# Designs tried in a protein design chat: VH-VL binders against o60147. Part 1

Every score and structure here is a prediction.

Target 1, 175 residues: o60147
Amino acid sequence: MLEKNKYLYIFRHIQTNQVLLSQGNVLKKTALFQLPYPLQKPVAPNGMRPAKLRKDHWVPLLKVEFPNESMFQSVFMQLLNYRKYRSVQPLTSDLLKLPIPVRRRKIMRQEVPNTIADLADILNKEKFPENSVRLQLSDKSDSEYADWPPSVQIDSEEIKLSRGFREKTTVDEAR
Structure headers, positions and changes below count from the first letter of each chain, unless a header shows other numbers; antibody chains are not in Kabat numbers.
F, E and O stand for the ipSAE by ESMFold2-Fast, ESMFold2 and OpenDDE, each averaged over both directions (binder to target, target to binder). V2 = 0.75 x the mean of E and O + 0.25 x the DockQ between their complexes.
Where letters were taken out, [cut] stands.

## First folded at step 10 (VH-VL; framework fv_lerdelimumab)

Design L7 (at its last look DockQ between E and O 0.04; V2 from the best seeds 0.00; counts 0 for: summed loop charge +4 (limit +3), pae E 16.3 > 2, placed apart)
Fold by ESMFold2, look of step 10:
Structure L7 (fold): chain C 175 residues (1-175), chain A 121 residues (1-121), chain B 109 residues (1-109)
Amino acid sequence: as target 1 above (175 residues)
Amino acid sequence: EVQLVESGGGVVQPGRSLRLSCAASGFTFSSYGMHWVRQAPGKGLEWVAVISYSGSNKYYADSVKGRFTISRDNSKNTLYLQMDSLRAEDTAVYYCAKGRDFWSGYYFDYWGQGTLVTVSS
Amino acid sequence: SSELTQDPAVSVALGQTVRITCQGDSLRYYYASWYQQKPGQAPVLVIYGKNNRPSGIPDRFSGSSSGNTASLTITGAQAEDEADYYCNSRDSSGNHLWVFGGGTKLTVL
C-alpha cells in the first residue's frame, strides 16, 4: 500500500537523556511503556520509567521521513527490538563497580548515541533507494554518532524548537 | 587520581613534524572523548582538536586542519597529536584535556600540565 | 561572529563581589564552562552547565547566563582568586567545534 510520507519522531528527556520513539510530533502516554520498568531486584541493566508522561520534559531529538508506511513500520519495530536487546545484555565490570544510582545514570546517558547508531545500522541493512529517507536533527552534530548509508539525506536545516523546548545541557549537570 | 601527562614537545624548525603524546591514568580512557588545547606564550587558550572515545570521529580547528592529526591507542591509554608542516604560529604549550562524555562532551574536566612546542628558524 | 568576547582585565577589592562576562551567539544554545589559570599552571574547571561547581571549588564561585551572555561571579573575592579566567563553549556555527573567550585577567586589590 502506497501512502503519503510517514514520519518517525524521536524524543529525548531533558534530565535523564532517555529516548522515546513516536509516530507523531506529540507523545502519547503509552510511549512510556517503551522504557524498562524499575525492578525491585537489581537485575535490570538500565533505569527507570517515569510514573507519568511530562510532555514538557521531552524535546525533539530527530525526525525521519519515509516514503511509505511499510518502510516506517520496518524501521520502527527494529528500533524497538534493538532497545529491548540492549536492556537484557550483561553489564560490564566497570559499570558493576558503580553505585546503582550512578550506574543507572551512565546507562541512560548512552541512549541518545545508541539510538542514533541503531537507526543508522538498520538503514544500512535495509538497502533503501538512494536519498529516499530524509533525516532532520535538532542538533546536526548528533549525526556524528553514526555512519549513514546513501539512502539517507541529512537535512541542512535543524529542527527549530518553540520557546522552552531546546534545553542548555551538560552531561554532568545532574547529581 | 585522574592524571594526564603530555610529552614530545621541543624546538623544531618550520616545515618539520613533531608527535605529541598524552599518557592517561586513573580513569577508563576508552570511555571518553579527548581534546588538545594550546596556548601561545603570553596568549589565551585555543582549542585544537577532539577525538571520540573509539577514535572513529575526529574534528579540528580551522587553524590546524589538514596539518595536524589526532589519534589514540586505547590499549596503551595514550592520546597523540601528529603535527606536520609546522609554522611559527604553532609555537605554544599543548595541553591534553579529558571530555566528560563517550563522544566529546561539553567541557574539559581534567587537564595535563602541558608540553612546550617551539617552532623557530 | 561565532567568537566569545571577554573584557581583557577586571579588578576587585578584597572581599568584594566581581562579575566576569563572556558574550557570543553560541551561548544562546550551549552553556559556558569557566576555567581558572594561574601563572605557570594548567587551567582548572571552576563552573560548568548552568551553575555547577566541581568538587573542591569554593562556593563563592557561581555562574549564570542570559541570552548570549554568560557570567562568572566571585562573591567575597580572596587574594588566591587572582588569575586569568576563560569561558568556553561549543561553537554553534560548526560541527563538534569549541571556542574559548580571549580571557580576563582578574586582579585582586
Scores: ipSAE 0.005, ipTM 0.484, lowest interface PAE 16.3, mean pLDDT 81
Fold by OpenDDE, look of step 10:
Structure L7 (fold): chain C 175 residues (1-175), chain A 121 residues (1-121), chain B 109 residues (1-109)
Amino acid sequence: as target 1 above (175 residues)
Amino acid sequence: EVQLVESGGGVVQPGRSLRLSCAASGFTFSSYGMHWVRQAPGKGLEWVAVISYSGSNKYYADSVKGRFTISRDNSKNTLYLQMDSLRAEDTAVYYCAKGRDFWSGYYFDYWGQGTLVTVSS
Amino acid sequence: SSELTQDPAVSVALGQTVRITCQGDSLRYYYASWYQQKPGQAPVLVIYGKNNRPSGIPDRFSGSSSGNTASLTITGAQAEDEADYYCNSRDSSGNHLWVFGGGTKLTVL
């Protein structure tokens, strides 16, 4: 459905806090490619790419509605680029001093705030029209991770958390 | 202070048309979706229609689809509801309600006092 | 039946706690909002989201949700709380975009 293409959903893993980006409200198997290959066992909660997508392990972090698909695509690609950039950055000396499992956990804990901050940064740079982008968060406190531009209108109503999330889009489908 | 004032209600015969207005003040009208909600005498609330902040998107309850038209004039801070082919079951107090966000809002944070529409022979 | 269902009437003793529940498929996906309506008056938003109160709404009002249900709780009911209460949410049926419950008449004894 065409309307689904202008919606960005960001999901977090309920155990690892890993983040997946999704075009539309349905996580695709291909989304797992956003996660790095494991060094050992490729299963959560080790914070690596699982072999199979378990939708019930993911909950929505936030939802963004863009005016059109083009704007969505632009932001989506930039988010991926930001993630890639972070992945290649050298680890800090403090992180390197930690045991590998502890280090991984600490890095994964940063994915949520980093992703939110990335989104805000991208939107600040894009300079979309005022009140043209609608942001809905599962936790309003997450909005504090970044400063949002005037193009973003934050919805006061939070996303209802649900494992295996699939929001029906009756309004969106009619648009 | 947010204010919504409905007008245009009255008594009409079935099959006739009526146009309601809602004058908004106390907020940036052009930045919010707006709704019409009605309440038949002694009955519950029924959602009627929504219009996005720019007026580009309009949606209706099935009960009024094809007969009612929601519109807005942001330059006048006014919401409208054109009601055609009125039926007896359209008899109700009609409220304009402010949506929480610019598209439509998931809830209605402010309501007008309503205007009564009576459709009777 | 309606998309959102409420008990038509409930009663509570002064100072006691009462819960008004709303049930419907849409509530699996969306939070409910709750509106208080007194006779001859327009509805007033009292609860929205997880448990958010608009300014001016007493803290004795609270909201909760579970599965396909949402609840409005009044802890320490006051005489002025006697009113009709309506739940509302987006409608996931595809026929309506927003839907109200049938309303619950709360009597304070």
Scores: ipSAE 0.193, ipTM 0.746, lowest interface PAE 2.8, mean pLDDT 88
ESMFold2 (binder alone), look of step 10: mean pLDDT 91; pTM 0.940

